VH-VL binders against Uncharacterized protein B0403.3. Designs and how they scored, part 7

Target 1, 247 residues: Uncharacterized protein B0403.3, of Caenorhabditis elegans (q11077)
Amino acid sequence: RRHFGDEYRINTPACDIVCEGQWKSEFHANFHKIYDTEYFEIPLDTAIVKNRANLKMFCSSTIQKYSCLRNECKIQRTPWSAEKHICVGHFDNFDRNINCLSLTDKYVQRECSNVCNSIKIEISQAEIDRMAEMDFSRQEKSEFVEQNKHCNVIACYQLCHEYIISKVCIDSAVAARSVVKSYYDSYLEREYTELNKDDQDELYSSFCRRVTPGQDENEFTANMTRYNNLTLDRMKNDIRSVFSILD
Key: E = the ipSAE of ESMFold2; O = the ipSAE of OpenDDE; V2 = 0.75 times the mean of E and O plus 0.25 times the DockQ between their complexes.

## First folded at step 1 (VH-VL)

Design n3 (framework fv_nepuvibart)
Fold by ESMFold2-Fast, scan of step 1:
Structure n3 (fold): chain C 247 residues (1-247), chain A 121 residues (1-121), chain B 107 residues (1-107)
Amino acid sequence: as target 1 above (247 residues)
Amino acid sequence: QVQLVESGGGLVKPGGSLRLSCAASGFTFSDYYMSWIRQAPGKGLEWVSYISDSGSTIYYADSVKGRFTISRDNAKSSLYLQMNSLRAEDTAVYYCAREGWTYDSLGMDVWGQGTLVTVSS
Amino acid sequence: DIQMTQSPSSLSASVGDRVTITCQASQDISNYLNWYQQKPGKAPKLLIYDASNLETGVPSRFSGSGSGTDFTFTISGLQPEDIATYYCQQYDDLPWTFGGGTKVEIK
C-alpha cells in the first residue's frame, strides 16, 4: 500500500523492471555475458547447464528475482519463463542430470543449430487462404512465415537435444531426455499461449499449435498431420545423419 | 532423504491451545514457501495457512484467522503452527507441506506424515 | 472464495481401465490447478501441476488437461497401486481451495 505523501514520487521505475534489472545485472556479473533468450534459452544447454556451479549460481539469482517479484512487487502470478522452469520447480531434475546436460553442450550449439536453423516449414492451404483474406503480399507472406517458424525450430531443437543425449549419456539418458522434453514442451506452450490470445487471429498461433503437445487440430492443422510427421521424420533423419559418428 | 516430520498433535479440550512443529531435512528449508493443510476424519483436504521463505508473507484461511499463527525458524529448519481457542471443528490430521521451488505456489511437492489433533471435552 | 467441484465423488473400475475425473472451478483460474493422489492412511502426493505438467517420478499413465473453469484428470490403464482418493486444488486466488475428492476403487 502507498502511504500519504507518495504523490511526491515521480521518477520511480516499475517494481518488476527493478527485479528483472537486478537479475540481468547479476547474470552479467556472474557469466560475463548479456542475457539473450536466443542464446541461453533455445537451445537450453549453453552457459547455464555447462556445470553444476553455473547452474547453482544462475538459480540462486533466479530465486532472488522471483522473491523480489513476490515480496516487493506483490506479484503472485508470473507467466512461465525459461529461468523459472529451470530453477523454480525443476532444479532437482536439472541438478541430478547436470553431468549429462553439460556433455551435450558443444553438440547442441554446433550441430543442432546447423540442422534446425535450416528447417523447411510446411504451410497449410488454410494458412495460405487466411493470409490472402488478410491481403498479404507475396513478400509479407514470406516474412510472416520466417518470423513465425520459431516454434518448429524449438521442436527441432527438442528432437536434436534428445538424440544427442541418447548418444553421449549412458547412465542418465532416459531421465535427462525427460528433463529436456519437459523444458521444450513448456516453452512451446508459453509461445503458443502468448500468440493465441482472444483478440488475435488463429493464424498468428498456427505454427506453434501444430508442434505444441496436447493441442487439438483446427482448420490450419487438420490437413497438416501427415506433412508435420513427414517433416519431423526428415528432421530426425537429418539429425541422425549429422551425428552418425558421435563417439 | 527429503523429509518433513510433524509433531505436537494430541487431545485438547475446546478453548485450549496446541503448538504443532514440522522438522525439515534433506533440503534447504530457507528456500521454500511452507503450508499447513488439514483433513478432518473421513473428509477432504482444507488449506490452513502458508508462510513465505523469509517469513515476511503470511496468509490464513478465514476459518482459523485470529486463532492460529504460522511461523518458521530457518536456522532450525522448522515450521510451526500455534493453535489457540481450539474448537471441535478443528479436529483433523494436520500436514505440513513444501510448495516446491516456486514463490507462486506451483504445487505442494513434499508432505509430512501428518499429526492428529483431537478437540473434545 | 473459488469453489472447486469434483465429479464423480467415487468410482469403481477394473485394472487396465481408463479412469477420468473432472474438476470445475466457480470462476476462471487459467491453468493454476494441481492434482494430488492420497492413498489410505498416507499424506497426499503431487501428480500434476499447472493443469497438465507431470511431476517428476510420476508414471506417464497419469495426465491432466483443461484451462479456465473445466479440468480433467485421466489414468490410462489403471493399476492396483492407483487405488486412492484424488484431489484438484486451485492456486489462482487466496484462499487455496481443494475439490471434494474422488475415491477410486477397484471392482
Scores: ipSAE 0.000, ipTM 0.380, lowest interface PAE 21.3, mean pLDDT 81

Design n5 (framework fv_nepuvibart)
Fold by ESMFold2-Fast, scan of step 1:
Structure n5 (fold): chain C 247 residues (1-247), chain A 122 residues (1-122), chain B 107 residues (1-107)
Amino acid sequence: as target 1 above (247 residues)
Amino acid sequence: QVQLVESGGGLVKPGGSLRLSCAASGFTFSDYWMSWIRQAPGKGLEWVSYISSSGSTIYYADSVKGRFTISRDNAKSSLYLQMNSLRAEDTAVYYCARDSLYEWGTHAFDIWGQGTLVTVSS
Amino acid sequence: DIQMTQSPSSLSASVGDRVTITCQASQDISNYLNWYQQKPGKAPKLLIYDASNLETGVPSRFSGSGSGTDFTFTISGLQPEDIATYYCQQYDNLPPTFGGGTKVEIK
């Protein structure tokens, strides 16, 4: 066994970087895999939910990270994170549903990725009009849509993961779906919050607003309910088509 | 189209250095984890190093740790391998490979370059 | 490191034959195993992922099976273009490790 943090160079890092580095080192030591937030949060990483022992190892390390942030770095409040949601906010729910969650991995990582990474983003006339007011070129509009599709990808993974649970988890499907939905809803809220920062035009958070629970409509979304429902229905139909074998 | 092209290989004496480059095209390079994998003449495949999409997570095979440095430049869609203190046993064709992790979650190497030969001899 | 043992190291078969290659892991790797084809002078090509899933564009005569420590790769109806060296590779644990390869030749 090798301590993963020993492989990093020390350049007088900030306290929170040290806590994060220790956590990532423990993840590698315990799971022999590299934790990268871009690849292990959407969809939910299998190593974490493979069995109770893995969940407990991951969450023990995560609790130590947040203890480090609070006690060593004097950081009292931290923003939402996937690992904090799983281990601090909802550990009992993940633990109770571990048998079901472990069954979904072989479908989520392949079939859901294929469906969700190829989704077409619907854009409203109000969004087109605002981009025109901001003097966006055709290329800039295309780039804007592509850069802002992430929230729709997350919503698609939520629908796909819940669908798989309904097919492979006969007895605890309702409870397990609730756990997965809560995770992805919280992730969407985090993404929306980061796009809806001070100084940003409301246009930049409009795609996330459409799929993030509890967000009020604005001028970009007021007439999008029909298009949003058509997009969600298309996602559901694409998911059902890919998983027809499981029926 | 989706392509990886390696360059920088050549003949070098033991103790010398070489820098390998890998140019990616046809896909969003910044979305993918990347690897270097090598193959000695007439031998099998050996994984050398990983780098995450952001460049923040890096792992090396024990045989090259402390001598090789992997890096990437997402703005240039390029991957690099700086090789120092080269030994005769480092002689191999070096392949740049894309890890399918982002799209499929499988750690499979789905796209490979054609390789660049590194020969370490006196 | 997880050791991957392939057998046989080489085999010779006729066009139309069924060819079977095995791969054994030194520890349980579940189904986290891939198979690659390498033709002479070329880079490897992914054929099978997660032990049994056929990569897009790969002919259906190629198949994989197994879990845990014992895995099998099969070519049903060997074709001339299938002459190559085949490698298994695990990704359950870092570092990823490859089998020694199986060279498939035509009689």
Scores: ipSAE 0.000, ipTM 0.398, lowest interface PAE 19.8, mean pLDDT 79

Design n6 (framework fv_nepuvibart)
Fold by ESMFold2-Fast, scan of step 1:
Structure n6 (fold): chain C 247 residues (1-247), chain A 121 residues (1-121), chain B 107 residues (1-107)
Amino acid sequence: as target 1 above (247 residues)
Amino acid sequence: QVQLVESGGGLVKPGGSLRLSCAASGFTFSDYYMSWIRQAPGKGLEWVSYISGSGSYIYYADSVKGRFTISRDNAKSSLYLQMNSLRAEDTAVYYCAKDRTGYSKLYFDYWGQGTLVTVSS
Amino acid sequence: DIQMTQSPSSLSASVGDRVTITCQASQDIDNYLNWYQQKPGKAPKLLIYDASNLETGVPSRFSGSGSGTDFTFTISGLQPEDIATYYCQQYENLPYTFGGGTKVEIK
């Protein structure tokens, strides 16, 4: 309608990018850090779980972001996101358990990172058999591992974070474990869904399927716990060897 | 004990105005989002508007945007809805509802008794 | 806007029956869905939040399930005081929208 205003629309950032940019700018201003999903989401950044005031500050900005997306951008549906899970769907649960989350954070950041960032995917016999049927090359096996790496890391953090909560929080452990389990389960569901978007053989997302709860059992998930006993015991021993508080 | 009491409803002609009030008690009013939800006679529920505890975040349904204004007075624990340019389709019972805290999951845990607004020629 | 479709619009059942109501969203809303009960002449009351969680003080005969676009609300062992209209409501996106309601009557 305004002639000069119409010209300004050329090369103007998309509405959703503006909302996201404001949220990231507020994060930087409040926490003196750049928001990066790999860094802040698994495990949850220290700044978010440090105390109740920080959690509320983070979630205030997150509510503003989603209001911006709905009100200014008219976006009808938003995908699952870590900040939406924490601040929109589950804030009361995170808030009630903030003391436990804060107490465990130093162990999660140090010990779980040491274990989970280098953990190898355990390939089941069913997956090996299917790879043989498909005549997988060395390169294809490597691609399978790389493609499922994020699910492996998330599943490891879930086991490690819940384990630490059970040892550190004691009386509040059940409630706090439920909060982090829900978070990691939702994260795994998103990862599995994204891997499964392509019309490919089930094998390519089979590890993600095995560690994502609520999936129907098939040959790849039959009698599967998230990790075998060896992996779980190794994680426990690695944590205990540095911090005897977890014995 | 949480209580929400609406007032200000009545009969008005098309194009007229009304101001609804909701008096809150039994909780820290300033900590909670508050919503107005309406229901036409014999019909379903329609969300109208919300306002955050601080008053900083406000949203309206498209059907009322530009005609209705939501506001609050935290010192008086009161919520308001100024309704201008009223139409026959605005005829409804208007409910005041307690929403979430600013960062909590969304649901309406307490509702007032409602106040009837009738817009007729 | 996200459209919420409830089925059936009305039903008649006997005391002690199992009643099921469905709610379908026009797009994925995850688990961001609540169920409300409205008795004749009264304000609505929250029964279920986040698709499957029972509100404090609500009888255990009420339950909810579902995720994404398809949701179910169940009354196990209908009681006379359960005669009401039931509404689903999504809070995935603004504006918040309600289903058309399901009127539960006794035979």
Scores: ipSAE 0.000, ipTM 0.391, lowest interface PAE 19.5, mean pLDDT 82

Design n7 (framework fv_nepuvibart)
Fold by ESMFold2-Fast, scan of step 1:
Structure n7 (fold): chain C 247 residues (1-247), chain A 121 residues (1-121), chain B 107 residues (1-107)
Amino acid sequence: as target 1 above (247 residues)
Amino acid sequence: QVQLVESGGGLVKPGGSLRLSCAASGFTFSDYEMSWIRQAPGKGLEWVSYISSSGSTIYYADSVKGRFTISRDNAKSSLYLQMNSLRAEDTAVYYCARGEYLDSWSPFDYWGQGTLVTVSS
Amino acid sequence: DIQMTQSPSSLSASVGDRVTITCQASQDISNYLNWYQQKPGKAPKLLIYDASYLETGVPSRFSGSGSGTDFTFTISGLQPEDIATYYCQQYDNYPLTFGGGTKVEIK
């Protein structure tokens, strides 16, 4: 019999998968890292920006990927990505600060991971109470908790990376911190867009939402912001404690 | 450090009422979920009621629903259980217990010493 | 309601023995299970949370394992101070339910 269901269709790799695969293969070859196992994204892997040659090599491959997506796959718009942020539109900023960023390499991967994965990341009780009021499955509630913890970890990595810059990059510290902050801000914005598909802003922490204290807050949002400030203070104190020898 | 102290237990006749209190100290009470758990003499543990940190979400075991009311006063760091229409099978040591504030469905990490409620004629 | 079946109801073992207690849920509860120790005349104490994580300050001889419907609690090298009743408790859904308890005594 002639069948026109999914069992008849040929599974052919999409054009964008081919472009992505070529980039991942080149990333692995150039940096000896498996993209799916040893990501450069969080914390931002300073080996990529260790020197100008590494940055240019990484961004050459990244530009080829986005050229492949636009010209061969006819993809008009692409979402934010870590490699696109570094190489498209912000290359000059990373390049100008490369001497400073290279000085942080030996600290970021080891020390920030130790700090940020060992900190007791807290989800506000007000947020937990609101989730408990909703008619959701336990799995859905668990997902919200895990997503907010993820945002807190990313915020910790941002603070840790900026702190290291402040200690090792005297004259360029302000500029280099701005580069790193911009990266993590964009990363969190991308994460938040994916997490908040149902437009439930109040369920997510201020780290995810990027809410400034006092900005259009109702009582619930204000309580969430106050609690996140306590978590932020704890993170800052733990970071200072671990890196006290750099002072 | 962290302490939970129950009070209000005693001897009461069937059909009577009692109000249990749990005084919390050594932590920010308003950040934690609280529960009442009971244990009949020589028997196992039975969860009775839960209240969220804000007091907006409340759950009861079927055996006490409609007779018991859980409440809290965050300004006084106190948890309450109003017990009405008491039955002989409500005889138990009543514990207040704190839920860990990282997760509203978390374990009971701290328990009070318990207060004995005896319902008999 | 989720029923928690705990086995055995009691056991007697010698100091240094490996003691195993089993807990079975009537439906899938993932890893949402805690283990408590209750010594005579005392309030229960949390030992294990989320099926396998050891609570702070609890000796490493206590361990938990399992997921879904079948869970195990183990004491490796029973000590005299471990004489107690042990309870499992699910927190996947309300009402929260405890196992019937396992009384551990020394022979």
Scores: ipSAE 0.000, ipTM 0.397, lowest interface PAE 18.2, mean pLDDT 78

Design n8 (framework fv_nepuvibart; at its last look DockQ between E and O 0.01; V2 from the best seeds 0.00; counts 0 for: pae E 18.1 > 2, placed apart)
Fold by ESMFold2, look of step 2:
Structure n8 (fold): chain C 247 residues (1-247), chain A 122 residues (1-122), chain B 107 residues (1-107)
Amino acid sequence: as target 1 above (247 residues)
Amino acid sequence: QVQLVESGGGLVKPGGSLRLSCAASGFTFSDYYMSWIRQAPGKGLEWVSYISTSGSYTYYADSVKGRFTISRDNAKSSLYLQMNSLRAEDTAVYYCARDQYTSEWLGYMDVWGQGTLVTVSS
Amino acid sequence: DIQMTQSPSSLSASVGDRVTITCQASQDISNYLNWYQQKPGKAPKLLIYDASNLETGVPSRFSGSGSGTDFTFTISGLQPEDIATYYCQQSDNLPYTFGGGTKVEIK
């Protein structure tokens, strides 16, 4: 649930720890949450997008953190994080769509969590066969299964949030769906980059590739399009059924 | 050539049953949602039901819920509608249609069969 | 359920005329509206999906526009083979619902 990265890989941990510590303290003061135990990147955090005041408050402290890292710690490169994506890279998009996102936050928190934490996640027989053919270790099989589950949950939250946007937002539904899509796309790109960094590219399942921008779902296991379509269809139907009483 | 062909329509008394079939050809049947739509004589179109690609998920119009059952056999490229407890108001031409609901959260029927007539009368 | 109000219920026009049909949804359906043609004794045929996209193989004289609650279908130069009933259909939410139809006749 928590991001990975080397944002703290510097010669003086005290400098980046100070910048990060100040930001976490402001997060606690502003949102009444302890960052390390009560903040999750998936789903897109509902407290941050609850209203424009929360978004601006979160991003004010976030911009201060990245200014501190750049100017005080001389850290120019940081891995993707949810706060960096929202506040540094895409603030204008979130701000323009905050009214729509605000309307959806309660449904993401409850209905999307309910459906996405209960989806049935399976590994295709084709991928089971390929893992045997490639002589995957027990640890590699476990990592493949867990990464595949992670990708399924991420895709479910994205689809659920986009569905809600389509049902409750008026003029900005298309733009708001793009904001949500961009967030989850970037998260998945980070997941792939971490695997590829360690030459573990083969642990990225066909479904993970299907939902990650720029990836080929058939890269390591051929003829997966139909299976992945079925998986997405089940998610969409589960999502629709949870919201059937909304209207 | 993409084609859908309905069969199984006919005359039935109120309270009776019929099973409609739809044979698909020219496309990969198992990749598509399928719908049934009906049209009473001289009237407009009414959506009846759909079924997901695997058959695991179904939805029904309130007017037929509990009386009609949609099913599919992907190995035979066939769609079915079991119609029980039939009423006079179920009299209609029944169409099967290929449904695009899963492509973009949108449901439009891009391929239709020719229809099969169901008449419910004493 | 989303009610679709289609107007007019029938019309008569000459070959070459511009024909306009309207469809109104009881709530905002974004652009999730489709248009079908049904010739006498035949099954419906999809002409336009998502308000304005022409289905492959459909003549360019057919067009659609609109978003929200108000949608328009236009035949820019009516031909004899266009005699049919035209239906709008929303796909924003289940159940899918159709307009009442517009019967187009040639004078």
Scores: ipSAE 0.000, ipTM 0.415, lowest interface PAE 18.1, mean pLDDT 86
Fold by ESMFold2-Fast, scan of step 1:
Structure n8 (fold): chain C 247 residues (1-247), chain A 122 residues (1-122), chain B 107 residues (1-107)
Amino acid sequence: as target 1 above (247 residues)
Amino acid sequence: QVQLVESGGGLVKPGGSLRLSCAASGFTFSDYYMSWIRQAPGKGLEWVSYISTSGSYTYYADSVKGRFTISRDNAKSSLYLQMNSLRAEDTAVYYCARDQYTSEWLGYMDVWGQGTLVTVSS
Amino acid sequence: DIQMTQSPSSLSASVGDRVTITCQASQDISNYLNWYQQKPGKAPKLLIYDASNLETGVPSRFSGSGSGTDFTFTISGLQPEDIATYYCQQSDNLPYTFGGGTKVEIK
């Protein structure tokens, strides 16, 4: 018994992994889908925003996950997560706006995915020269660009989602836009934290964190902000163009 | 037509100096990183140095670091390699090559000159 | 520095044969590997970039594959004009490093 294998003892899942696995299993059981952060968090999966009953079912399971983490694993502080933001931090706001979120979902899934997943992110000469000075490998340059592209994709989804809400949910547009904007802002803050895990502050993207004007700005970050604003303007034009054609 | 033409090679004694030039035509020289690659007689390819589009950033192989200096003149569409304290093992054909286009981080050399022979012998 | 090990150092094959050359990196270089052809007395010519992309004007009989540390270059129907030394080169990090080369000859 006591020697029932070092291999078995080593292979026992960590408590938090068990809580997470149970939550993902419930997601699959309730919605017949596999939870995938790439496809379910940005934009939010159709199953979650389909109707109030689905939102409550998703959030019931999410509350159980965080209860598991607190009571079984004795973990009191957890990092930001999409499901925690929706179900623990802001459930009332999502619930009040569920009808608008449901109505806009088909356009977000179709139109925003097409626009935002095809964005071409160009890097400035100043960034290339900076990376050359720092002796970045091609893998490191590629990773930096993909991280900046990821932040720009999230910003694009925010703009597109808010635009669709303004067109579809005229009567409740202001409130619903505030809800999704808060979600995307929090998601970008998480991305910024991950980007700066290894002290990557000097390669910061303005899309990953909102900076107070005139605070902690230098020439490099000013150039990045300018370039990012041009990308943002292109995104807005592409979004408008798609809906103009449909009229 | 995209072309690179090297010049300045020749016979030099150990400890001597030599300056290589590479003239570019048929493309916007200032948009590209540029490299020098060498090949000793009957041997393989060895990368020597590269220079960024502005000329502000350079890198050298350890075998030439401190002895060779890469530079460029974008107004003249020309690349240079100043070689000091030359050794017998520096004997090689020296190629200039068009390196990465800055906005794409390509890292491959798609255009090469014909090469210029440098012989270091007493 | 990243070390590139290329094999074989030489090979001989008949016209029409399939020729395979391999290249191994001492560390993960993703897909950032290029293949060059050098004919006797000539400058090298880029054939394949970023592991599998055929350079413009290069015949389709040349192909490349691989990622990480193991890469393969193939000539699917050897022609007389393919007699040359072939080199791999990693472009992931400086200094750029080349394989030792593979001399391809017709028997």
Scores: ipSAE 0.000, ipTM 0.487, lowest interface PAE 11.2, mean pLDDT 81
Fold by OpenDDE, look of step 2:
Structure n8 (fold): chain C 247 residues (1-247), chain A 122 residues (1-122), chain B 107 residues (1-107)
Amino acid sequence: as target 1 above (247 residues)
Amino acid sequence: QVQLVESGGGLVKPGGSLRLSCAASGFTFSDYYMSWIRQAPGKGLEWVSYISTSGSYTYYADSVKGRFTISRDNAKSSLYLQMNSLRAEDTAVYYCARDQYTSEWLGYMDVWGQGTLVTVSS
Amino acid sequence: DIQMTQSPSSLSASVGDRVTITCQASQDISNYLNWYQQKPGKAPKLLIYDASNLETGVPSRFSGSGSGTDFTFTISGLQPEDIATYYCQQSDNLPYTFGGGTKVEIK
């Protein structure tokens, strides 16, 4: 059960593949986990947020990867990735909040996983109407549903994680929530960007748009705000119910 | 109690017209796609027409396209089938049905009326 | 259009017997297949949706399986009240299409 959807493959030169392979091998050596099958980008995996030492170890390897890309492959710009976000873009933020992230991660993995894997995910009738009218193929329908599910799970984890941070971290909650929010927001933005590059933004549901920064949830299906807010409210209620003992 | 009740069936001459109605009760009519399905005497089931919740999207079997028109009035919880240029082969019991969906897609009819008989004969 | 081939067209079995009906699609329809029961002089009733999901209120002796092009409907322990014609229906694409039906009788 991976809590993230299929990612778009990046077309990279052979040199990039080597750099990536080395990074994954080092990851496995350090954490005894296979990145592609056993590591979770959503939510933040305990492998890297367990403590400051693990975070630094992960980011040391990550920096080496990007050094390889720059120096060996002469690649100056790369797409967004989870490891790039954590280690290249926002290491100081993660480092400053590692205690909170470490403390909350156990709740996220147990309780948030249970909540977010049990939420009811539905395609709205309005969107079903639209897909029918647009004569979506089975493949397109499947992709739409899968993407929507993926967005729902990510949104749920974000809400749940932020909620736990608020309850557990107390004084450091604001900063930690900001770090987590930025991570999930950026993750969703990447999802949209990759989909849009292939001119398949019609496969991005209104809910996905609702939770992705910079998107309009009513772009393809009008009047979806109420529906999407209701979905988010249900998530919040489920989360609050599970963590009511923390109140 | 979820229920669908068809009406408007009867005897009509070839080339004639007939309008069928389906009254829905016991559920929020406007939330569901609706279909018409027909069954010729002693024959199998044939899907006829499909209408979306708002009525904005309609689909027809090739056998009735251009002759039949499906519509709905959500305020009256009613489904309609306007049948023009009727043919002998249109003789059948006509059922209205509620289309149900999962999180993925539509496609199965979970509620059926008892049907109304349409006979096209000279 | 997607063609649905249903077999057999008719069968007779004893009470308590296991009854099997098959439906074959002209193309891959994934799991988008539904089964209906129609008793004499009555409207069809949904039994199974999306190949294997039992509709609420339907007895557990009814079941469905399959994916792609080949599907199976099963009655485990035929009862007298099961005398009916059974139809498969694909919902992969419009127009929806039905199998030819299987008339089930009791010996």
Scores: ipSAE 0.006, ipTM 0.537, lowest interface PAE 9.8, mean pLDDT 89
ESMFold2 (binder alone), look of step 2: mean pLDDT 93; pTM 0.952

